# Designs tried in a protein design chat: VH-VL binders against a2bn08. Part 3

Target 1, 238 residues: a2bn08
Amino acid sequence: MAEARLQRLLRVYVLDTSALTDTRLRSLLGSGSLDEAVRRFAELIASVRIAYGVEVYMPPTVYEEARRFLLSNGVTVQSFEALAAWITIKPPTRHEIRIPASIVRDYVEEVRARLARGLRVAEEHVRRAFEAGGLYAAETASREARREKLGAIIRGLRERYREATRHGMLDSVEDLDAVLLALEVRGVLVSNDEGVRRFAEALGVISIDPPKFISVLQGLLRHSKTGGVAREEAHSTS

## First folded at step 3 (VH-VL)

Design a11 (framework fv_emapalumab)
Fold by ESMFold2-Fast, scan of step 3:
Structure a11 (fold): chain C 238 residues (1-238), chain A 121 residues (1-121), chain B 111 residues (1-111)
Amino acid sequence: as target 1 above (238 residues)
Amino acid sequence: EVQLLESGGGLVQPGGSLRLSCAASGFTFSKYDMSWVRQAPGKGLEWVSAISGSGGSTYYADSVKGRFTISRDNSKNTLYLQMNSLRAEDTAVYYCAKGDWEYLDYYFDYWGQGTLVTVSS
Amino acid sequence: NFMLTQPHSVSESPGKTVTISCTRSSGSIGSNYVQWYQQRPGSSPTTVIYEDNQRPSGVPDRFSGSIDSSSNSASLTISGLKTEDEADYYCQSYDSDNYVVFGGGTKLTVL
């Protein structure tokens, strides 16, 4: 029973955008370019689907985001579509999926806390800009130097505001769709995003990061490649 | 001396894709917003897209939203424009342009030579 | 959504003064900076005025910019017209809703 449940658990995966945009894909797949890495990823998924019946899903929103990112970073249409051919693209049935009110309440509280932190970051940078403006009014600084100083303060605000409000937070419909789809198909979520994984865990969805996902798939193929050992294990579990 | 050198333009069929590149030199590339501005033959300038110095913010004209993607590689001092689902009305010379500041409330202090994109069957 | 409207063409004799207008259709012209670009045939645009009235290094003082809130317009004025001033001129502004907006352009002929 446990064995059958584990086998089912290892057969179904759902990818979020971070699974396909992870900067480590080149090294994880032993490739010199992102385009080559995407092709090798396609071969890996194809191989485990054929040999072990592994199913890989992603929602259309994730498909679109991943496509835009990869094509803008040197991946060809042909390479991306070769990967997508082995992935089932399916939206979650949103109107039928139920989320406990406690999870929604916790999410709302987290959003409120992060917005308050973001406001503090904004207030700090307004103060810095005011103080810097006073110093530049007193000294013989060029207009160019003043603009550069203001730009540096605004860049600092933007970076720290993003950190305060977005880092570790579920904040996109693409990410939500991936979690909801994983819940619906009773699959494992593949994500490199802390916020997405925390939300999934709260819903009882098991999540792994892209390096672990690739390792699991390569592990399955290593068993196949060892011949006798792989055949014995397949017969014992099937 | 600031230089912006564009490449990747050419003839493409409707519905096709094309990627433009802009190689930048002579300034700290990662500190400045970059834009793509296009000009149809015999017509005026039209802003297409912009990206912040860090790459953290991107902006698009309504006419290209969902079809074009702007990106940059600060380690290579290169700006990109990935153009998908191309239409005849996308036919134009595409200019790479450097902002003198951030947040789009700035002027374009340097422009590339332009690269021609022709979308025809 | 806002538009910047320029006259299609203007013409004037060498040595005289010409003014090109740029009218904003909605929102105040003064709420964001206005820039002006010069484009000669076969060339990339170059900036002649930025931040309403500032000249980049190398642009002669014959070029000036101004804002007129009463007409909701920006103006580029070129005095002492020379043959080399013949070009297309574009105004440009910013709005948080519309981002970067260019005027339709004005062809300046020096006859």
Scores: ipSAE 0.000, ipTM 0.396, lowest interface PAE 13.5, mean pLDDT 83

Design a13 (framework fv_emapalumab)
Fold by ESMFold2-Fast, scan of step 3:
Structure a13 (fold): chain C 238 residues (1-238), chain A 122 residues (1-122), chain B 111 residues (1-111)
Amino acid sequence: as target 1 above (238 residues)
Amino acid sequence: EVQLLESGGGLVQPGGSLRLSCAASGFTFSSYWMSWVRQAPGKGLEWVSAISGSGGSTYYADSVKGRFTISRDNSKNTLYLQMNSLRAEDTAVYYCAKSYWDFYDSSGFDYWGQGTLVTVSS
Amino acid sequence: NFMLTQPHSVSESPGKTVTISCTRSSGSIGSNYVQWYQQRPGSSPTTVIYEDNERPSGVPDRFSGSIDSSSNSASLTISGLKTEDEADYYCQSYDSDNYVVFGGGTKLTVL
């Protein structure tokens, strides 16, 4: 039911980069490769645009980021351009868009808290590296074993630092442009990034994840095909 | 413990296409740069392509730019090499190789697969 | 960009010491780390030296690496030669423009 409501009432969507880099895209579209998934996605968007006037937008910044990622990951230029042909590439009118000061304040406060968390993560891993070095001096561990341990500590630092500072946070101009464009065109934002979606919702922008978006479009396409079959059967009955 | 297993090699005609796969196990696949390195029969090692852990960065040897595409599926712990417009000089054993820590400078390869043979012949 | 040049072949008797050179054509050999790989016939390469002179776990201390700035070369030295050391040896470094660079390889014969 919720899906039927979305199909009927919401016809404008804005894509974040994460909508095109979602690892579930291949399986959701029944595809053996990412290139095939992109082509099926293009056909799906084209079909709903033609049949129902569904509009899909993305900012130029998202277009460039998505292009770079997809072409680097086995998607051909032809497949990507086939998808992009059915998407309206438009920048948000940044100088005219207004954001409440309360949202800016909350964002600044969160950035400060996350920077403090990141510093604590860094300090913990410096301590671990120092202890690893001490173990080598106290026990005759091999140079290779010590280096592997140090490598593991640094990988852990990178992962936990990213989690502490970036996870669930709006941290790119591409993401911001997608939210601002969605606000401007009064559309639904498609993103699987928690931080992007939180920011969008704070501005009153409805957001859905890529699996939900694909489900909506597939449902709409099935409905169109069912209508076609009904018309054909009506003619056959004559 | 760490294992890299290549597949997809075979005999193909010039101008044809082939896709290689490398199944990885025994390490956190998404944390490491991965490369393809080839070796023509009786010849030396030649680096072909590299991809970052996230897949966000890729690099190619000049000899394969525009023809080969490296990709990865971190959910399946699998590395791929899509080879198009194949030439006789692409005939080689293709190895999947794991960077120790990083791709840039300080990182060599700590583990190699057993290789898969690609023969481009008419 | 640069090339790494190795001798095509070297040979020595069991128990003796052999040195394989790897010369960088332009830029300093010390500007980037050098790794050394061993490849026995029918096998994949395995690392014997990384970061100029470090030895992986399981590699005998008979294997050592060095850098000589005066000749702009890296060297792999194998002492106490054994028949099992017979293999092709490749040096490898990094270039910002052409990325991973391998030497042409050296066939070591122990006879």
Scores: ipSAE 0.000, ipTM 0.388, lowest interface PAE 15.8, mean pLDDT 82

Design a16 (framework fv_emapalumab)
Fold by ESMFold2-Fast, scan of step 3:
Structure a16 (fold): chain C 238 residues (1-238), chain A 122 residues (1-122), chain B 111 residues (1-111)
Amino acid sequence: as target 1 above (238 residues)
Amino acid sequence: EVQLLESGGGLVQPGGSLRLSCAASGFTFSSYWMSWVRQAPGKGLEWVSAISGSGDSTYYADSVKGRFTISRDNSKNTLYLQMNSLRAEDTAVYYCAKGPDWQYYDYAFDIWGQGTLVTVSS
Amino acid sequence: NFMLTQPHSVSESPGKTVTISCTRSSGSIGSNYVQWYQQRPGSSPTTVIYEDYQRPSGVPDRFSGSIDSSSNSASLTISGLKTEDEADYYCQSYDSDNYVVFGGGTKLTVL
């Protein structure tokens, strides 16, 4: 009884953009190109939908983001649309979905803390630039050397600022739509983004990373090919 | 010399109340966030509460919400912790500490007091 | 709503290098600065590292801090171990729910 319920819960999935842009996707699907990986992923999704009724969802915002990324990285329109044909593209019903005020409060406080940390990072790099400027004036370094040093400081600021303000944070409407859709369809979120997954878990949404998702789907097909008797025996041992 | 001196610790029965004080010197007390951090015998550090320089904002650990109240008197350079409905698990050395200021700077506790022992037992 | 996990104890010989990890259970370790405190028996804590890798005045350069995003952890590294380094070490970061979060602490024994 519990096993049947768990199987039903593991048959509805919602993909965020990271499910299709994960750098491990090519190796997990045994492909030499991203285009080939997308085609193999389409075949995998199609097979589990036909054999087991596995439903895979994606909000339109994620669809557009994934399409843009994949097409700019060597994936053909035909390959992408072949994948999308087996995915239900549906927006979350935002006006009907309710989120506890405590989660909104926590999100606001987290944003505030990250903005404060970002300001600290900015101030630190302003000090570094000022000190470097003084040193170069004293050393009679070339204008090119001074520009290069300033560029390095600015690059450091950008990386540290992104880490302070964005890394591990729910920071896009695409990510939010994926979480809200997963909540609405009572599905499992597929994402390798820690901030997205943390937010989903706070709402009671189960999340898995893309390698785990692919492994689960491949496992289902492997058991199907060996026949129902072997699969039933495997399930009945627990 | 920058210094924090705690007082008010002692033995109290479960359900009782106790008020801790921390006298600050050597810095502009009203300009800094202040905190209470505790440490149960043989255990790790646990943050208890924090208060803004003006006293307008306060934060509490979930374990003490509704039972403890942090306050300050900037005219006396003194930080307070009012502890009500005390439980055996509140037994700890209570440290007064300067900082952190999370609104503008993420930075460490830069000054710690000596600590005052609170024992909740019959 | 996260925890910082440290090993309960670490041990190493004088002159060697030891590394103490501090792993964040949810959210990125890089999202908020990490501090490290040293507490010798009978003493108040003292800051040895602040803002991930900064050393306060008076802390020797054999103490260093680092962040590893791949393991979601911060580390305190102490090189050239001396007997006076024997102490409890605590990592600390910030959480919107709990304001300040401390790691469970690591007892360093120098043998």
Scores: ipSAE 0.000, ipTM 0.384, lowest interface PAE 15.2, mean pLDDT 82

Design p12 (framework fv_emapalumab)
Fold by ESMFold2-Fast, scan of step 3:
Structure p12 (fold): chain C 238 residues (1-238), chain A 120 residues (1-120), chain B 111 residues (1-111)
Amino acid sequence: as target 1 above (238 residues)
Amino acid sequence: EVQLLESGGGLVQPGGSLRLSCAASGFTFSDYAMSWVRQAPGKGLEWVSAISGSGYETYYADSVKGRFTISRDNSKNTLYLQMNSLRAEDTAVYYCAKEGYWLSDAFDIWGQGTLVTVSS
Amino acid sequence: NFMLTQPHSVSESPGKTVTISCTRSSGSIGSNYVQWYQQRPGSSPTTVIYEDNQRPSGVPDRFSGSIDSSSNSASLTISGLKTEDEADYYCQSYDWSNHVVFGGGTKLTVL
């Protein structure tokens, strides 16, 4: 019984954008280019779909985001559409999906905390820029050195503000759609995004990263190739 | 000369209460966030609570939330920690620490600490 | 919530260089600034590094800090070790809810 539930969980997957943009996919699929990796990924999904009825979904929002990224990074339209042909593109039925108020409350609290941290990061970098300006006001300090220092402080602000407010946060419609679709189809979410995975787990959705997803699919194919003569296969009848 | 001086520590029975004070001098007290950090005998540093310069925002470690209350009186340059329902595991040296202009900056000045012992 | 993990102890000879690591268990080490504090026996902590790699006035240039995103860790490096550097060293950061998190501390012995 538990094995039947596990088999169902292993047969339905939902991809977020990170499942198709993970830089590790190129090496995991034994490819020299992203375009080759996408084609090999298509072959892998096709193989498990044909052999085991594995279903792979993604929302239209993820489809569009992944398409834009891959095409801008050397993947051909033909290669992307070949992959998409084996994936069911379906939006989550948002008006029918319900989530506990406790999850919404926790999300609101996290947003509040991150906005407060973002403000602290901004205020600290304003203070640092002010102090650096004072130090570089000396006659011996070059204008070019001051400009470079200011640029470094602004880059530091941008990086830490992004980390404070966005990293590990569910912050896009694409990510939300992937989680909601996984909940709806009772599937496994494939994502390397910490915030997306944390939100999915709060809803009871199992998540795995793209390398684990590839490993699971390859494992399914290896398992079938080591099978002997099954008892149900009649080699002789009375 | 920036200084922080803690007081109010002592021996108290489990379930009792104590109020710690931290007297600040040498800086504009209301401009800076403040924290309480404790250290059990022979153990590491553990953050207890923080308060913004205005007193509008307060934060607590899960281990003390609902039992401890941080507050400040900017007119007296003094930080407080009201400790209720004390437990043996609250036994520690309590340090007053000055943060930066905002919460969760580096602790640039530390007090000398005051010992709180919660025992029979 | 996350943990900051430091080695229990490190030791090195006078004049050599030692590095103390501080690894964040979840979330990026770069999400929040990392500070480093030195505490000698019987004394209050004092700041040796703030904002990942900044050194307060009065702290020797032998002390430096760095962040390594690939190992999700911060490091405190002390060069030209002196006997007076013997102390406990703590790293510190904060989480999504503005809670301050300290590492477990590292005892540095100079032999």
Scores: ipSAE 0.005, ipTM 0.413, lowest interface PAE 14.1, mean pLDDT 83

Design q01 (framework fv_emapalumab)
Fold by ESMFold2-Fast, scan of step 3:
Structure q01 (fold): chain C 238 residues (1-238), chain A 121 residues (1-121), chain B 111 residues (1-111)
Amino acid sequence: as target 1 above (238 residues)
Amino acid sequence: EVQLLESGGGLVQPGGSLRLSCAASGFTFSNYAMSWVRQAPGKGLEWVSAISDSGGSTYYADSVKGRFTISRDNSKNTLYLQMNSLRAEDTAVYYCAKDLWFGELSYFDYWGQGTLVTVSS
Amino acid sequence: NFMLTQPHSVSESPGKTVTISCTRSSGSIASNYVQWYQQRPGSSPTTVIYEDDQRPSGVPDRFSGSIDSSSNSASLTISGLKTEDEADYYCQSYDSSDHVVFGGGTKLTVL
């Protein structure tokens, strides 16, 4: 990589929704609550921006999704806005961004394959339901027993369909916006989602998970040559 | 503890018939699809036939369709394979396999020890 | 209708990593789930990977599965090879008629 691009990649980050919803975030920031974790995360981002000029971005679609999740899980509006204050919220310039046709072709092929798998999952569960219904009718099973069996088959269908069609797949506009923004600002994508990271890597976007991101930011602060003093051990009992 | 025990294999002449049985224990037999998978001496695995949990649906490899019939008796926890018009090419160890989810989602989570069928004069 | 093609044999030293491929002749490998079975000489097959990349309970995390749509292949990767891993390995999938399709099998030798 060119030196200018390398410096930009090490100083510019784009957050995916998973960066703010990762369950490891609470323990990594030494917090007992999600609200406390969000506040500490805000302080960390603020510190590296002031000391090293680190820029953190988030598309509006990710902002809305993260806000909804965090507020419904005990995070205050004040804590979330304190975090957002240190993050640049901007959409990717979608109409100007170019991606190789080979990436689109691979994506289309994967979508078609997953749709085919999903259809087969559906067909199998329709067959199972039909057989179960026939058996129950023939043996005069109760209406409640038939409903319970059908419910189990439907639950199995839903689980297997999600696995066949969505697992490890780039399947949301929020995820796509995060990758596209990372491309545009030439930054590092922060995501815990395998499908999002795989798509980003295919486009040449470097990705790291939220624990690694926090580690990098904390490491930058430890390497500060303006800090001056080492940690002091104090014997202080209240 | 799941156990599948095949029986009924042996030596038979071309054109003859054999019926294989698989006795199942350690799980609710009537809740699972079952399959027969064979392996010719020194060769790979080849799927032969499958039956749904109720016995309402049956499936056959093209090589055995019209000659083999898969069936089950859920009251006896037993799977069967009726083999007619046997050919030398049918010589193989026949495995009974429990199918966790029949169809695209399925895998064989337990296999029997196999029973040898030899078709020779 | 399609075939699943595996290398006839692979070999590697103890402690190393080996990868066994399973290539689909027509249609996408990702169209249906892929399972992997291990068969030691004189024994029945056992499942080491199901639904592309899932491990049954009791199978060490040294075993992993993956799908590569670009090569139209599934792969079984075994790290930290042990002599007890010597076996025949079979991939398996389904066709559009719900027929089970097995790969030809790969003999793994740990030397």
Scores: ipSAE 0.006, ipTM 0.387, lowest interface PAE 14.0, mean pLDDT 83

Design q02 (framework fv_denrakibart)
Fold by ESMFold2-Fast, scan of step 3:
Order: structure tokens, then C-alpha cells, then sequence
Structure q02 (fold): chain C 238 residues (1-238), chain A 121 residues (1-121), chain B 113 residues (1-113)
């Protein structure tokens, strides 16, 4: 089975923030609350680390972001720290990591295309505001109605600009750190973010989503009783 | 060379669904907007809507909003115009055309050959 | 919506003579910030798709003969064919791209006398 063979070979993982904030986490771990899911996730990681020597990494930037999110969404400090205790928190060695010029060139081209699209979005909303201003100059429109209309146009601009320039792009330090750390430790990136996974793939970093990651770890534990002799032999020498 | 190649002529009955296509070649498909323009027999040109294939951002003319669906599949460089239920009044030549997205959407610089849609009982 | 009105509806011109087509917009299509008129002209020959001739009111598209010229600003625009050739028999459309929905004029049919 190619799936079982891959599970045996993969021993090092790096988590980005989406690995810890995936809304499916509760159902994947059979829990009724996010707090309970985080505690069960901690137990799962602890079990595979002890039984199989599976290493799970997370950059400090991801740790801070995940902590902030989880604590704001009903997870206790105790539950989060219990999870973090079984994860190796390590920054990537940024100044020593080299990225191929071809990847930088492609990234620059993508940024340029998205900036052009963002400018189009801005120009369209400037035109809308100008036209609305003319329409709302009439005596019948209240000052408050005019300001409410302007606010709606500005909100539309911000939403469309964000969509045009940021969606599907690698655009956060936290995500970059996770990819760089995965490259450095020669591990598998765990992420549910399209932009992060695309960038990792371009660097030759294997990535999987959080449901697949949990499935792999649970699969390893189901095979624990068939590997007893091999493990004892491996631990015979210090 | 830049080309927009549209699907062949269609003859349909009222109430039937239809999806016509426009395939771009000779340029980066995801860097340009694709627009759809209707021309009824013996009449002028009517803008229906535009789509940016890179992220499927779609804009409709108010008169066509809810009447048609514009979509694109960037993996095969093809844009689509679709009706869930055709009417006799949909009988027309339909053109796809490319717009430079540049700093803002502009004018139509290249046009497809057109797809004639005839809806009659 | 910006309404585009062309005149005349049809025009008969002798070979080698000047043809003039007018286009009026119901509101200005001049954008004050960049001083550009958001106005294009298209040529449609019988049985063919439209072809771009002029954009920004006066800029000729690459490959378009220099006998075609555009002029005007704000709400009043003109397409001029300085010396009509047999191949110029077509319907000509103006179009504004200043605001959505984009709108076309009703068209001007140019024929040989």
C-alpha cells in the first residue's frame, strides 16, 4: 500500500497556523469543543513522538499567532501549553537559507500582476465615489446618507483590493517561517493555505493538509503493536 | 498570434439550457479580462459582462444580471457564457472579446468570430 | 447609464472622399485626473466581428491605416476617414468605457456612392 509506506517514511512535520485553526479539528479528533480538540491533538502528537520518534516543529511566529487565535476562541492557556510542550518551537535560520532566483522572479511577476489588478479595483471605486457624490449632492439626500454611501464604497474597495492582492499569495511572515523551517529540517509542511502550499511546492517541500496529517499519525499508532521487536532492537544501543 | 475561438452555432428551443465557449490562445489567458457582447439580428452591440480568469472576478451589465452566467476555466484557457432557460428573445450573435486589465479595464482589443444562437419553437 | 448617440445613421461617400461620423455621450467621458477620454471606435464589416480602430478618443490601434483618425473631448467625438476605400464599407460603433455598464452607439453604416 503506497499510503502505509509513506506513513512509515515521514517522521518530521512542520505546522503553520492553519494546522491549529482548521474548523474541522473538532470532528477529526472526535471532540465537542475546540478546547477538547486541542487537548486530544496534544495526546496524539505526544503518542507518536514517544512511540515512533516523530518530530513536530513550529516556528515562534506560528506559535504566537496560533496562541492568540486559540485563546480568543475558547481554548484555555493550559490546553494550548500542553500541546506546545510536545512541539519543538524553533525559528528557521533565515540568513543561511537560499531561495533560487527563478522562484523570486516568479514571485515578483505575480506581485506585479496583482498590484496592477489592485490599482484597477482602486480606480473603479474612485469612479463610483465620484458618481455617488454627484448623485448625493441633491437636496433630498441627507448628509448622513451621503457619508453612509461613501463608507460602503470604501468598505467595498478594501475587500476587493484585499481579494485582488492577497488571496492565494504567500503574504505573512508566519507562513514564510513555516515553509523555511520545513525546508531546513527536511520535513513535511502541514497547512490548509493554498498560497503557503504553492510556495512550499515550488521549493520542493512536500505539504499535506491537517486532516491528512491527523490520519497519518492515527495510522502510525494503529501499527504500534506489530513493530515491538524492531523498536527494542533500535533502543538496544545508547 | 492572439486568437479567441468560439464554439459553433446553436439551434435551441425555449426552456433549454445552453453553454457556449471562447478559447484564448497566443497570450497569457489569466492576464486579460474576457467580455461578452450580444448583437441581436440587425441591431447594434450590447455589453453583457466581463470576467477576469485569474480569479474569476465577474462583472455583469444590470440588464443581464441573473439572466446569464459567465465563468472561466483557466486550466484550458476557456471562458463560458451560460443560460439555464433560453427564451426566443435570446436569439442573437454572441461575441467574446479580450480587454486589457492593465491599470483598469479598457476597450475590446481582440474579438472572437462569434457564436450564432437561434432560439425558436 | 451613459447613452451614446451616433449621427448620421447611414452615410454614402464616393471613393477617395472624406467620411465623418459623430458620437455624443449623455455625460462627459473625460477623466479629469489623467485628462483622457474613455472612448473607443470599432469597425464591423458584414459577416465579421467588430475590430478596434481607435481608443482614448484619438489613439490609433496598431495596424489601422492612418486615414482613420479620432477627435473630440468630453461629450462630442468624431471619427474621420480621410480618403474612403472600398474595404472601408462597414458599420462603425463608438463605445464609452468611462463607467459600467459599458455602452455602444447605435452604429453608423458607411456605403460607397
Amino acid sequence: as target 1 above (238 residues)
Amino acid sequence: EVQLVQSGAEVKKPGESLKISCKGSGYSFTDYWIGWVRQMPGKGLEWMGIIYPGDSDTRYSPSFQGQVTISADKSISTAYLQWSSLKASDTAMYYCARLWFGESPYYFDYWGQGTLVTVSS
Amino acid sequence: DIVMTQSPDSLAVSLGERATINCKSSQSVLYSSNNKNYLAWYQQKPGQPPKLLIYWASTRESGVPDRFSGSGSGTDFTLTISSLQAEDVAVYYCQQYYSTPYTFGQGTKVEIK
Scores: ipSAE 0.000, ipTM 0.384, lowest interface PAE 17.2, mean pLDDT 83

Design q03 (framework fv_dusigitumab)
Fold by ESMFold2-Fast, scan of step 3:
Structure q03 (fold): chain C 238 residues (1-238), chain A 120 residues (1-120), chain B 111 residues (1-111)
Amino acid sequence: as target 1 above (238 residues)
Amino acid sequence: QVQLVQSGAEVKKPGASVKVSCKASGYTFTSYDINWVRQATGQGLEWMGWMNPNSGDTGYAQKFQGRVTMTRNTSISTAYMELSSLRSEDTAVYYCARGLRYFDWSYDYWGQGTTVTVSS
Amino acid sequence: QSVLTQPPSVSAAPGQKVTISCSGSSSNIGNNYVSWYQQLPGTAPKLLIYDNNKRPSGIPDRFSGSKSGTSATLGITGLQTGDEADYYCGTWDSSLSAGYVFGGGTKLTVL
């Protein structure tokens, strides 16, 4: 479709963490281990950069997150840095990047909804504390029992407030940086995170998943004499 | 291709506990929340809670608070939901579902479901 | 009871139009996006509408969603026998539960 057509014309891609931590990476690159997959991915990116001038970017925040994940999952430092050598690590120029006011409006509305939910959580716990206090006035209760009850209500408030205001919201700088960088370099975002992709698409950033990205790059090399020359072939002796 | 594959059916006695697994594939496990939803026989969908595989943070529906525990093992991309002190009323199909992280909560991919029967 | 109210059933003939309502409050529908799910007999639910009115890929444009104030509506046009299913609305709720809530479900019968 239009997205597939643009992939053939555009030579710029931005990776988020999911592009490097996708559990399908091992099978997509035909490798027996994640370390081997990372090395093959490095070779693939290097090949398309040399043959077609394809540029691959990643913000520093994504670099750090991907590094920690991959090193924790059996990838060597050497393999990861070999991959990173072919990727341009660059933060988005946040103060120069412009986004449509409609996106900011929607984000502000979400923030307002979260704050309103937080306020309702606070109001409910004030009511519960008032009711509990009234109950203790009617009953003989120790100072310690009253303090314990108040503490439980305060802990409940903190837990529900956190849930209402933080979770399910755009709260990852890594994800935001990847989207902003893609917008800045006019690139295609490579992500398996639907929330990240939804946000990117709202900004007019084309996004694809890691399997599609790998498929496109492999497809480019299959038509290339340069890609053919890069391969080493063994011949059997009759 | 995104898939969530759940463990097989369980039959438990009242007072026992059950632990259902949900193995994710085809995406980065730590990038999406896992939610648990159950459906008792002849009833509608009932949300039980969410679990963030990256942080380990959880949020449980008030009805299940104190009886449910949601965990994950990131090395095998698997989420778990353990429900304790089982009653006959807990007989249901239990689903895991992938949640979108930003702006709102919608569940785009679901596991096939795990039937849990609680009988004496 | 569910905190989101749906009619328990709705019915219509093939080719007709139906609407399924979902009523809530300011703490849920009023401040959050609404999703709709289709559940065919014996299967897991399937996401039909997200963000009030958007369709995932593969969902035909016969299905539409809308939201006004504290209520949401699912519309189905050109009704087909394959549309017989249970339909659920869902959204985030704050304060008391601080979690996701589903409507009670609507059984659609295509006569």
Scores: ipSAE 0.000, ipTM 0.414, lowest interface PAE 12.3, mean pLDDT 82

